# VHH binders against Abasic site processing protein HMCES (HMCES): the designs that were tried, part 9

Target 1, 269 residues: Abasic site processing protein HMCES (HMCES), of Homo sapiens (Human) (q96fz2)
Amino acid sequence: CGRTSCHLPRDVLTRACAYQDRRGQQRLPEWRDPDKYCPSYNKSPQSNSPVLLSRLHFEKDADSSERIIAPMRWGLVPSWFKESDPSKLQFNTTNCRSDTVMEKRSFKVPLGKGRRCVVLADGFYEWQRCQGTNQRQPYFIYFPQIKTEKSGSIGAADSPENWEKVWDNWRLLTMAGIFDCWEPPEGGDVLYSYTIITVDSCKGLSDIHHRMPAILDGEEAVSKWLDFGEVSTQEALKLIHPTENITFHAVSSVVNNSRNNTPECLAPV

## First folded at step 1 (VHH)

Design cg5 (from cg1 with D99Y L100E Y101D W102L S104Y E105T P106S S107P A108E; framework vhh_8cml_1)
Fold by OpenDDE, second read of step 2:
Structure cg5 (fold): chain B 269 residues (1-269), chain A 122 residues (1-122)
Amino acid sequence: as target 1 above (269 residues)
Amino acid sequence: EVQLVESGGGLVQPGGSLRLSCAASGFTFSSYDMGWFRQAPGQEREFVALISWSGGSTDYSDSAKGRFTISRDNAKNTVYLQMNSLKPEDTGVYFCAAYEDLGYTSPEYDYWGQGTQVTVSS
C-alpha cells in the first residue's frame, strides 16, 4: 500500500470514528494535534494521516480502551534513528510485512512497546499490471458500503449533493499499523510516525495486486488491536490476516500523480 | 535470467569467522535492497541482516547484532556478510535475497539464492 485517500472533514471523520469503551459508553476519539490533519484524496508516504491509538500511550492511568485520533507521518521513523533528517532513512518503512514484523528491529521494538495504531482511510489505491504493456490500471479499494435507500453506489453519486451524502455515512477503512516516537537529535517536537502492516492479498484482490494492507474488520478487531494494555502482542498479531470483505473499482490515471488532490482520484471510470 | 549465488560457507569452530558472498546477475542490483536469511534444520527461515540499495542503512536481527556485518559492492553486484564470533546456534543454510520496492507496493522478496551451508562445530 503506497497510496490512500483520507479527505473527510475533521468533524465527519471524528463522527465516523465513534466507538464504545470497555464500559459500553459511546465516545468520540479526542484529537491530538488536529492542525496537522490535511484532508486529501491522494495521500502518499511521508504525508500525515490520522490514526487511532490508545489513550494509555499519553496518560499513565488512562483507560486503555479509550481512543485518541492523531495525524502521524506515514513511514515509520524508528526511535533509535540518529540522523537529523528522517529522509535519510534508507529502508522503506511505508509498509511492514506481517511475516517478518518480529524480525525487523524497526517494527519489533515499537510493537513490543504496544505501539499499535489503526490507520484511517477512505480506501487505498493499487495498480494492476497490464499484460504486455508498462501501463498500470489504478484501483480504489475500500470497505463495502451499506446501501441506504438514499446512498447510491459511489458510481451513482453523479451529483455533488449525492456525493456528500455518501461520505457522511462512509465506513472508513481501518488498517493495522505500528507507530513509533522519534526525538530529533537537535531538539524539537517529537515525531510520531507509522507503518502499515501488509499481508498476502485475498482471493478477490489477487488479480489486482499480490499484497494488501492488514485490514481490521469491525469494532472488536479495532479495539483489540488498539488495547495494548489488555491484549498482548501475540494475541494482537492473530488479527493480522487477509480479508475478503473488500470491494474495488477502477479509477482514472489522475491518481498517478501524487500532486493531484481531487475527487477524480477515486471516481469510477 | 536472475541469479543469486551464495558462497563462502563452510565448517568453522566456535568463535571463528566466515565471510559470505552473494553474486547477483540478471537484474539492476543497485536498485534492490539486499538481505541475508538463514534456516537451521527443522526451523523456519529467519532474518539475519539487510542493507539498503545505497548501502547507507543496515538492519540486523538481535542474534546477529554486534557480530555480523552486512555490506555491498554495487560495482561488483555483490552483497557480503561478515560473520564473527560464530556460535553453534548460527549453524544453518544462509540465503541471499533481493528486495524490490515497486514504488506503490510493499517491498517483496523477489529473488532468492540457493543458499550456502554454514556449520559451527567444535
Scores: ipSAE 0.008, ipTM 0.343, lowest interface PAE 8.7, mean pLDDT 88
Fold by ESMFold2-Fast, scan of step 1:
Structure cg5 (fold): chain B 269 residues (1-269), chain A 122 residues (1-122)
Amino acid sequence: as target 1 above (269 residues)
Amino acid sequence: EVQLVESGGGLVQPGGSLRLSCAASGFTFSSYDMGWFRQAPGQEREFVALISWSGGSTDYSDSAKGRFTISRDNAKNTVYLQMNSLKPEDTGVYFCAAYEDLGYTSPEYDYWGQGTQVTVSS
């Protein structure tokens, strides 16, 4: 996972993240740095994406089941990083393999601090390798969506115009992430950055790519991953596994260039 | 089984040149971005250069820019690092790495070779 779509306007995105806290109260997540949220059909590493995390990370004695939504840099910068420029990291932290997460210091340390987050997206893109050529076929991969009479179900035959009608009730993809906080040595704002945990692909995606993000399917899984005040690292890691509850369709090569930011990026070919 | 085998290291005097090679097997080489890293004595592993799967884009560390050139031959499953104007500070073990990326440094895989020693001294 190296490309996502997260294009919803801030208000629509916030409502799509409505949740229930531990006491059963319905809530919307509270924003931090909302001005840093940049919706796009084509998000690449080093850009900011919205993540959910526990309020307890920011407020001592807060209810750990209450949620903050904040834009974070995609590509985890470890707290111990000594250089002034995060782009000079000597290894890539866009993704974190589930099988080695407890072996790599860059991920083990923030995980031990409860720095778990849920990365939000419309869906993600993956490129299928085509035998005998240097061509790759991109696919848009997302949760199955509820069909309505006016918007219809999403499929390969749907036009870009029909796709615009489905976003009001879109079920966001919720991916397991780990974040860290880095203080620039020259001073300045603390940088929050994240990595997406990856697992072996499910049966349904194996013909497209052999790896997939660790998807948290449903509010119970999302709640347990975020609640570092009640759920230990060992228990949370039990949520990290492939899911078959996913769908996809082929898209045009327009998505290949990360500067292209239009509905054509995720429209069926 | 995936294998990356580096060669071409050795001892050179300051101002000299070396050409490193990395022979890849066990995966579809032409679909992977390839990189070179180095580790100097007592230092952390450092990025040196990257080349995209097609050879259409390259990237270099500040210390390598203008002196080193990364290239690849997809028909031979080999990536190269041409190092010119070598300095004592370039001494270290040079590693080849395979990344699955789409033109940016966001690898799905972290396949590494065993490394080849480069020593720059008179």
Scores: ipSAE 0.005, ipTM 0.200, lowest interface PAE 10.0, mean pLDDT 84

Design cg6 (framework vhh_8cml_1)
Fold by OpenDDE, second read of step 2:
Parts: structure tokens; C-alpha cells; sequence
Structure cg6 (fold): chain B 269 residues (1-269), chain A 121 residues (1-121)
């Protein structure tokens, strides 16, 4: 996964992340560093995206089932990195393969510390290789959305008003991630950054791309992945597998340029 | 076809040194990170060292740190592991590996057949 969409306004995004804690109480995640949230239809590595993580990472003795939402840098910067500029990291840490997660120090160490997060997105983009041509067709891939009587297909939102209604009830894609904390050698703010865990693609997606993000489908999966206080690494890793519970549609080449940040990026062609 | 061929393994006494080589072919070598892993008998494969595509960044396991040095020659499509101060615990099959990435992320991990390293008095 090298491109995502996360464009919802902060308030809408927060509501979409409503959850129940272990006591059954309905909660909204609290924001950390909300000013770093930058909505975009076209998120690329090195950009900031919102992730969910356990409150226990920030507060001693906190209920580990409570969730925080925080923008983090896409592309994990390991805590051991000694350069002053994170852009000097030459290892590709945009993704972590599930089958080798325990073999890679950059991912194993933070994972062992319980640094699991859920990366939020409207969906992600993949490019299908066309046989015989150098051309690639982009697709937007996301959770199936519940058809409300009023919400036509994403493609049928003929009016801005209808479009807003679709997004008000949008089920966010929840991807399994690992994050780390990096302290700059010269001092300053701690950098939080993440990688997206990837798996082999499901059958439905296999014609488009051979790999997909590890999607955590449902509140139980999300809760278990986040709750590093109660759920061991071994148990959490059982949640990492392909899912068929996805849909997709072809989009225009507008998304090919990472500078393009418009609704046309994810609109059906 | 991607090929990785390890060499340089052998029998060495504790405190000795070995230099492993991995010859790569079938891909643009200078564009990909390279790594070394090892597997002792009855143990899981474990990370030893990685080097970035440019050679500008390296990472080591705690056991390898200070004793092993990973390097590469992009002109020769070869990655090296200089192993100094070898210990019996370093005994195992050493594997060369690469992660091939496409525009959307990692595509394939490739491994060589491995080379045997035995540290014994």
C-alpha cells in the first residue's frame, strides 16, 4: 500500500471512530496533536495520517481499552535512528510484510513493546498492471458501505449534498500498523511514525494487486489489536490475514499525481 | 529470475573471522536493500544485518553489533558480511535476502540457498 485517502473533517472522523471500552461505555477517541491532521484524498508515504492507539501508551495505569487518535508520519522511523533528519532513513518502512515482521528489527522491536496502531483511511489505492502496456489502472479499495435508502452508490452522488451524506456515515478502513517513537538527536519533539502491515491479497483483489494491507475487520479485531495490555503479540498477530470483505472501483489517473488532492481521486470512472 | 548465491562459509575457530559474499542477479541490485539472516539447528531464522540500497544505512542485530559489518558493491552486484570475533553461538546457515518493492510496496522476498558457518574448537 503506497497511497491512501483520508479526507474526512476532524469531527466526522472522530465520530466515525466511536467505540466501546471494556466496560461497555460508549466513547470517542481523544485527539493527540490534532493540528497535525491534514485531510487529503491522496495520502502518500511521509505524510501524516491519523491512527488509533491505546491510551496506555501515553498514560501510566490507563485503561488499555481506551483509544487515542493521533496523526503520525507514514513510514516508520526506528527509535535507534541516529541521523538528525528522518528523511535520511534509506530503508523502506512504508510497509511491513506480515510473514517477515519478526525478522525485521525495525518492526519487531516496537511490536514487542506493544506499539500497535490502527491506521485510518477512507480506503487505499492500488494500480493494476495492464498486460502489454506500461499503463496502470488505479483502483480505490474500501470497506463495503451500508446502502442507506438515501445513499446512492458512491458513484451516484450527483450533488455535493448527497456526497456529504455518504461521507457522514462512511465506514473507515482500519489497517493494522506498527508505530515507533523517535527522539531527534538534537532535541525537539518526539516523532511518532507508523508502518502498514501487508499480506497476500484476497482472491477478489488478486487480479488488481498481489498484496494488500492487513485489514482489521470489526470492533473486536480493532480492539484486540490496540489492547497491548491484555492481548499478547502472538495473539495479535493471529488477526493479521487477508480479508474478502472489501470492494473497489476504478478511478481516474488523477490520483497518479500525489499532488492532486480532489474528490476526483476516488471518484468512479 | 532473481538469484542469490551465498559463499564464504566454512569452519573457523572461536575468535576467528569469515567474510561471506552474496552474488545477486535478475534484478536491479542497486535499487534494493540487502540483508543477512542465519538459522541455527533447531532454531528459527534470525536477523543479522541489513544494508540500504545506497549503502548509506546499516542495521545489526544485538549479537552482531560491533563484530559484524555488512557492506555492498553495487558495481559487482554483491553484498558482504564481514564476521569478526566469531563465537560458537554464531554457528548456523547464513542466508542472503532481498526485499523487492514495487511502486505500491514490497512485492517479494528472495533468499539464497545459504552458506554454512561453523565456529568450533
Amino acid sequence: as target 1 above (269 residues)
Amino acid sequence: EVQLVESGGGLVQPGGSLRLSCAASGFTFSSYDMGWFRQAPGQEREFVALISWSGGSTDYSDSAKGRFTISRDNAKNTVYLQMNSLKPEDTGVYFCATELYDYSGPSYDYWGQGTQVTVSS
Scores: ipSAE 0.023, ipTM 0.372, lowest interface PAE 5.3, mean pLDDT 88
Fold by ESMFold2-Fast, scan of step 1:
Structure cg6 (fold): chain B 269 residues (1-269), chain A 121 residues (1-121)
Amino acid sequence: as target 1 above (269 residues)
Amino acid sequence: EVQLVESGGGLVQPGGSLRLSCAASGFTFSSYDMGWFRQAPGQEREFVALISWSGGSTDYSDSAKGRFTISRDNAKNTVYLQMNSLKPEDTGVYFCATELYDYSGPSYDYWGQGTQVTVSS
């Protein structure tokens, strides 16, 4: 996973993240740095994206089942990184392979500190290589959506009013992430950055790409991944596996340029 | 750090042969697909050939089929392109390329510096 869409306005995104805490209390996640959230149909590594994480990371003795939503930089900068410019990091940390997560210092250390997060997106993009050519067909990949009289489907939306119906009830893609906190050596604000854990692709996606993000399918999986106060690293890693509960459709090459940020990026072709 | 170093290019007459090599370092070579591309002056980069991580599958452009053979030696971290029956239209800089990220993109992520192939009498 190296390109996503996360375009919902902040209020719509917040409502889409409604959840129940351990006591069964209905809640909305509390924002940190909401002004740093930049919605886009075409998010690349190095940009900020919203993630969910446990309130216990910020407040001692907080209920670990309560959630914060915060924008974080895509591309994990390890806490031990000693150079002044994060762009000088020689390793690409956009993704963290599930099979080597405990072998890589960059991921093992924050994971040991309980720094698990859920990365939010409308969906993600992958490019299928067209046999015999240098051409690639982009696909938008996302959770199956519940169809109601209000929501319709992406393929059926042909006006702003119909698009509003689709997005109002959109089920966000919830991907397992690891984050870290980096303090610049010369001072400045703490940088929060994340990586998306990846697994082998499921059978349904294997013809598009051989890898996929570790998707947390449903509130039980999301809750266990986030709750580092009650769920150990060992138990949480059992949630990391391929899923077949995804759908996709081909999209226009407009998405190829990460500077293009329009609904055309994810519209079916 | 990731490095791809091409070699084996040169000047050859039409109908001749060349064998290109790409020496890879800085990553687990045996785990990734490897490709060859070429670029003629004033033209965009063109796909030539691809070989899977294991060497078990290959793919070729229409212009390369029947004349070029891609192969790899995982013990030597090297991918090869054997080019036979060369034509003036094959002239260009030949690049070795790979994708080392766990995601696909609109283009390849890592490229060598290229090796010049000139087919001329």
Scores: ipSAE 0.452, ipTM 0.744, lowest interface PAE 1.3, mean pLDDT 89

Design cg7 (framework vhh_8cml_1)
Fold by OpenDDE, second read of step 2:
Structure cg7 (fold): chain B 269 residues (1-269), chain A 121 residues (1-121)
Amino acid sequence: as target 1 above (269 residues)
Amino acid sequence: EVQLVESGGGLVQPGGSLRLSCAASGFTFSSYDMGWFRQAPGQEREFVALISWSGGSTDYSDSAKGRFTISRDNAKNTVYLQMNSLKPEDTGVYFCAADTYLSEYGSYDYWGQGTQVTVSS
């Protein structure tokens, strides 16, 4: 996964992340560093995206079932990194393969510390390789959405008003991630950054791409992944597998340029 | 089981040539970009060459450019590295790598065990 969409306004995004804590109380996640949230139809590595994580990471003795939402840098910067510039990292940390997560120090260490997060997105983009050509067809991949009687396919929103309604009830894609905290050697703010765990693609996506993000489907999966206080690493890793509960449609080549940030990026062609 | 097996390494004099081969198995070869990397003693592994899944695109390190040629045969599940005008600084273990999105940087899906190339008078 090298491209996502996360364009919802902050308030809509927050509501979409409503959850029940361990006591069954309905809650909204509290924001950390809300000003770092930059909505975009076209999110690339090194950009900031919102993730969910346990409150226990920030507050001692907090209920580990409580959730915080925070923009983090896409591309995990390990805590041990000693260079002053994260861009000098010589290995790609955009994704973490599920089968080798325990073999790589950069991922194993933070995972062992319980630094699990849920990466939020409208969906992700993937490019299908066309046989015989160097051309790739991009697809937008996301959770199936509940068809409201009036709202046809994402593409049928004929009016801005209808489009807003579609997104107000949009089920966000929830991807399993690992994050780490990096302190710059020269001082400054702690950098929070994440990697997306990837798995072999499900059968439905296999023709598009052989790999997919590890999707946490449902509140239970999300809760267990986040709750590092009660759920061990071993148990959490059982949640990491392909899912067939995904849909997709072809989109235009507009998304190919990471600078393009318009609704056309995810519109069906 | 995924396997990448390198061959063709050896001892050669400066100015000489070698052709490395990497035989792949256990995955859909034609869907993967293939690359060559090398590691000299006491040095970090470095990028040498990359070829796209279709063979339509190639990329080389600055040191390899003009001297090395990467190619592939999808029917044989094999990637090649033709090395000409070899220099002592080309000495190292050469590794084959496979990834769906191979780049000069990062972790790769699959790695071979490597083959030793020694350039010496």
Scores: ipSAE 0.012, ipTM 0.329, lowest interface PAE 8.0, mean pLDDT 88
Fold by ESMFold2-Fast, scan of step 1:
Structure cg7 (fold): chain B 269 residues (1-269), chain A 121 residues (1-121)
Amino acid sequence: as target 1 above (269 residues)
Amino acid sequence: EVQLVESGGGLVQPGGSLRLSCAASGFTFSSYDMGWFRQAPGQEREFVALISWSGGSTDYSDSAKGRFTISRDNAKNTVYLQMNSLKPEDTGVYFCAADTYLSEYGSYDYWGQGTQVTVSS
């Protein structure tokens, strides 16, 4: 996973993340650095995306089941990185393979500190390789959505007008991530950055691509992944596996250029 | 068309050394991060070492750090793994893998067939 859509306005995104804490109290996640959130239909690595993480990462003695939402840089910059400019990191840390996460120092260290986050998106894009041509077919991949009278119908054959209405009650894709905190050697603000954990693709996606993000399907999985105060690394890693609860449709090549940021990027073709 | 061909494996005694090579063809080698992975009998494939596309950054598994050195020669389209102070636990098939830093997938695009390393007395 190297391209996502996360276009909802901040208030709509916040409401889509409503949750219950350990006491059963209904809550909205509290924002950190809300001005750094930049909605887009076409998010690439090195841009900021919203993630959920436990309040306990920021406040001593906070309830670990309470959630913060914060924009973080996509592309994990390890705490040990020695250069002054994080864009000079030459490793591809946009994704972290589940099978090597406990072996690579860049991921093992933050994971050991409980630095788990849930990466939010409308969905993600993948490019299907077509044999006999030099072109690839992009697909938009997302959770199955529940149809309502207000949100309208969604599907591969739906018109752009119908897609306009579905965002009112869109179920956000929730992907397992690891983040780290990097302190610039020359001073300045701490940089928060993340990677998306990847797994082998499920049967339903195997014809599109051989890998997929580790998707946390439902509030129980999301809560356990975030709650590093109560859920150990070993227990949390049991949540990392392929899922079949996913749908997709082909989109136009407009999405190929990451500078294109319009609804056409995810509209069915 | 795309090929990654590993060589340099073999049988060696504990404390010995081996240098693995991976010759790449059919793609723009200098644009890809290169890694070494290994798989012991009955085990899953595990990470060993990684080198960035330019050679400016390297990373190692805890078991490899201090004993193994990854390097590359972009003029020769080859990546190397120098393995020193080998232990029986290092026994396995060693695989070369290529991952583009420009990939929309963020995963390894190409894999070699592997070369066998056996460390025993």
Scores: ipSAE 0.000, ipTM 0.202, lowest interface PAE 12.6, mean pLDDT 85

Design cg8 (framework vhh_8cml_1)
Fold by OpenDDE, second read of step 2:
Structure cg8 (fold): chain B 269 residues (1-269), chain A 121 residues (1-121)
Amino acid sequence: as target 1 above (269 residues)
Amino acid sequence: EVQLVESGGGLVQPGGSLRLSCAASGFTFSSYDMGWFRQAPGQEREFVALISWSGGSTDYSDSAKGRFTISRDNAKNTVYLQMNSLKPEDTGVYFCAAPLEYYDSSAYDYWGQGTQVTVSS
């Protein structure tokens, strides 16, 4: 996964992340560093994206079932990194393969510390390798959306108003991630950054791409992944597998340019 | 059958230059990003350079940056690695690969047999 969409306004995004804590109380996640949230139809590595994480990471003795939402840098910068510039990392940390997560120090160490997060997105993009053509076809991949009488297919939203209605009830894609905290050697703010765990693609997606993000499907999976206080690493890793519960449609080549940030990026062609 | 065939390796003195080629067949070359890796004796295979399918984007390891240039000719199904200012530490077997995921050698679908590069006085 090298491209995502996360364009919802902050308030809409927050509502979409409503959850129940372990006591059954309905809650909204509290924001950390909300000013770092930059909505975009075209998110690339090194950009900031919102993730969910346990409150226990920030507050001692907090209820570990409570959730915080925070923009973090896509591309994990390990805590041990000693250079002043994260761009000097010699290895790509955009993704973490599930089969080698425990073999890589950069991912194993933070995972062992319980630094699990849920990466939020409208969906992600992948490019199909077409035989015989020099062009790759991009696809937008996301959770199936519940058809409400009012919510036309993403493709049927002919008006801005209709689009707003569709997105008001949009089920966000929830991807399993690992985050780490890096303190710059020269001082300054602690950098929070994440990697997306990847798995082999499900059968439905296999013709498009061989790999897919580990999707946490449902509130239980999301809760277990986040709750590092009650759920061990071993148990959490059982949640990491391909899912068939996805849909996709072809989109235009507009998304090919990472600078393009318009609704056309995810619009069906 | 997918094939990657590397060539252009050899013995060169420090400060010298080599141009490696990798000829690809059996798959849609123009749809794949291509990379170069190298493996020194007793060492793990390491990333050297990457080029996007379109040729519009490139990336290099720190050791390669400023000295090596990756390029491709999609019409010829070939990826190249121009290596300048070679050092003894550049000695190793150089491999061409088509990646599934970047920078992790375990995530590459296709590998060549490699070509030996030896930098020695």
Scores: ipSAE 0.023, ipTM 0.329, lowest interface PAE 6.7, mean pLDDT 88
Fold by ESMFold2-Fast, scan of step 1:
Structure cg8 (fold): chain B 269 residues (1-269), chain A 121 residues (1-121)
Amino acid sequence: as target 1 above (269 residues)
Amino acid sequence: EVQLVESGGGLVQPGGSLRLSCAASGFTFSSYDMGWFRQAPGQEREFVALISWSGGSTDYSDSAKGRFTISRDNAKNTVYLQMNSLKPEDTGVYFCAAPLEYYDSSAYDYWGQGTQVTVSS
């Protein structure tokens, strides 16, 4: 996963993240650095995206089932990075392969500290290789959406005029991530950055792309991934696997240019 | 058919310069990040430099930083590596690579045949 859409206004995004803590209390996640949230239909690595993480990461003795929502840099900068400029990291940490996550120091160390997060998106984009052509076909991939009287589903048959209605009840894609905290050697603000864990593609996506993000399907999986106070690294990693509960539609080449940030990026062709 | 063709390698004296080129075809070049890697005799392949699809972001290995500059010309479907202040330790085969899956630059799935760079007196 190297391109996402996360365009919801902050208030709509917050409501879409409503959850219950372990005591059954209905909650909205509490924001950190909300001014750094930049909605976009076309988010690339090195931009900020909203993630969910346990409140316990910020407050000692906090209930580990309570959630914070915070924008983090896409592209994990390890805590041990010695350079003064994070953009000088020599290797790409946009994604973290599930099969090598415990072998790579950049990911193993933050995992050992419980630094698990859930990366939020409307959906993600992948480019299908087409034999006999030098171009790829982009697809927008997302959770199946529940149809309501006030909103329709997004699909190849849907008109763009109905898109505003679907977003009010949109089920956000929830991807398993690992984050780290980097303190600049010469002083300055702590940088929070994340990587998305990837797995082999499911059968439904195999004709589009051979890899997919590790999707946490449902509140039980999301809660267990986030709750590093109660769920060990070993137990949490059992949640990392392909899922078939996804849908997709082809989109136009407008999305290819990451500077294009319009609804046309995810509109069905 | 995806093709990556490197050129510009050769023999150079320590302290000299070389400019490598990689001509790409068979995919929408302007939509993908491009990377340079190298392999020294008897050693594993090593990352050298990366440039984003637009040319707006670049990354370098510690050994390349300050001496090498990666650039691209999307109109010509070409990525370049300008190498200055070359050292004997820079000797190796240099490969152009494309991560056509968009997943990450460490998962390059298309490689050129390489161009030999030799730095010696």
Scores: ipSAE 0.000, ipTM 0.169, lowest interface PAE 12.8, mean pLDDT 84

Design ch1 (framework vhh_8cml_1)
Fold by ESMFold2-Fast, scan of step 1:
Structure ch1 (fold): chain B 269 residues (1-269), chain A 126 residues (1-126)
Amino acid sequence: as target 1 above (269 residues)
Amino acid sequence: EVQLVESGGGLVQPGGSLRLSCAASGRTFSSYAMGWFRQAPGQEREFVALISWSGGSTDYSDSAKGRFTISRDNAKNTVYLQMNSLKPEDTGVYFCAADSSYYDLTYEPSSAYDYWGQGTQVTVSS
């Protein structure tokens, strides 16, 4: 997972993240640095994306089940990084393999500190290799959405203008992430950055790509991944596995160029 | 705001057990995450185990998993390390540490916690 869509306006995104804390109280996550949120149909590594994380990371007396939503840089910059420019990091930290997460110091250390986050997206993109050519077919991959008889299905039959109706109640994709905090050696604001944990592809996606993000399917999984005050690293890692509860459709080559940021990027062909 | 005093160390045979205690004083002990580190003779300090402020989350080094159990009693301001199936390689000075927030609990050995105890010696020898 190297490309996502996260285009919802801030208010719509916030409502889509409604949750219950440990006491059963209904809540919306509180924003940190909301002005850094840049909606896009075509988000690539090094851009900022919204993530959920426990309020306890910012307030030592906070209930660990309460959630903050914050934009973070995609591409984890380890706390020990000594260069002035994070873009000069010599390792690819866009994704973190689930099978080696406990072996790689860049991921093991922040994971041990409870730095787990949930990466939010409308969905993600993958490119299927076409046999006999160098051409690749992009797909938009997302949670199954609730159908209504009025709106019909979310697919090739729907024109792009009809997609406006589905976003009001869109179920966001929730991917397991690890973040870290880097303090620039020459001073400045602390940089929060994240990586997406990846697993082997499920049966339903195996014809598109051999890897997939670790998807947290449902509020119980999301809650346990985020709650580092009550859920240990070993228990949280049990949530990291392939899921079959996913759907997809082919999209046009418009999405191939990361500079293209239009609804056509995720529209069915 | 927290002062730490370790106890419970001693000499034990391979395969034996020891229970270490770390008594804390200070107004906000129940808000602190707690960890155990050890330092073998001639070596640098290494991570052993950690526990969240509520006691709901624990983590262990690979060498400690399945043999050691960390627990805490917030009413008594005490954290414990139950060590079973001890090996000669477990020999060292065991230090208790406290951090004001969980996200700094598991640090590189050279990184600082907010507070450290003075250590208690554990020797595993025939």
Scores: ipSAE 0.000, ipTM 0.125, lowest interface PAE 18.4, mean pLDDT 82

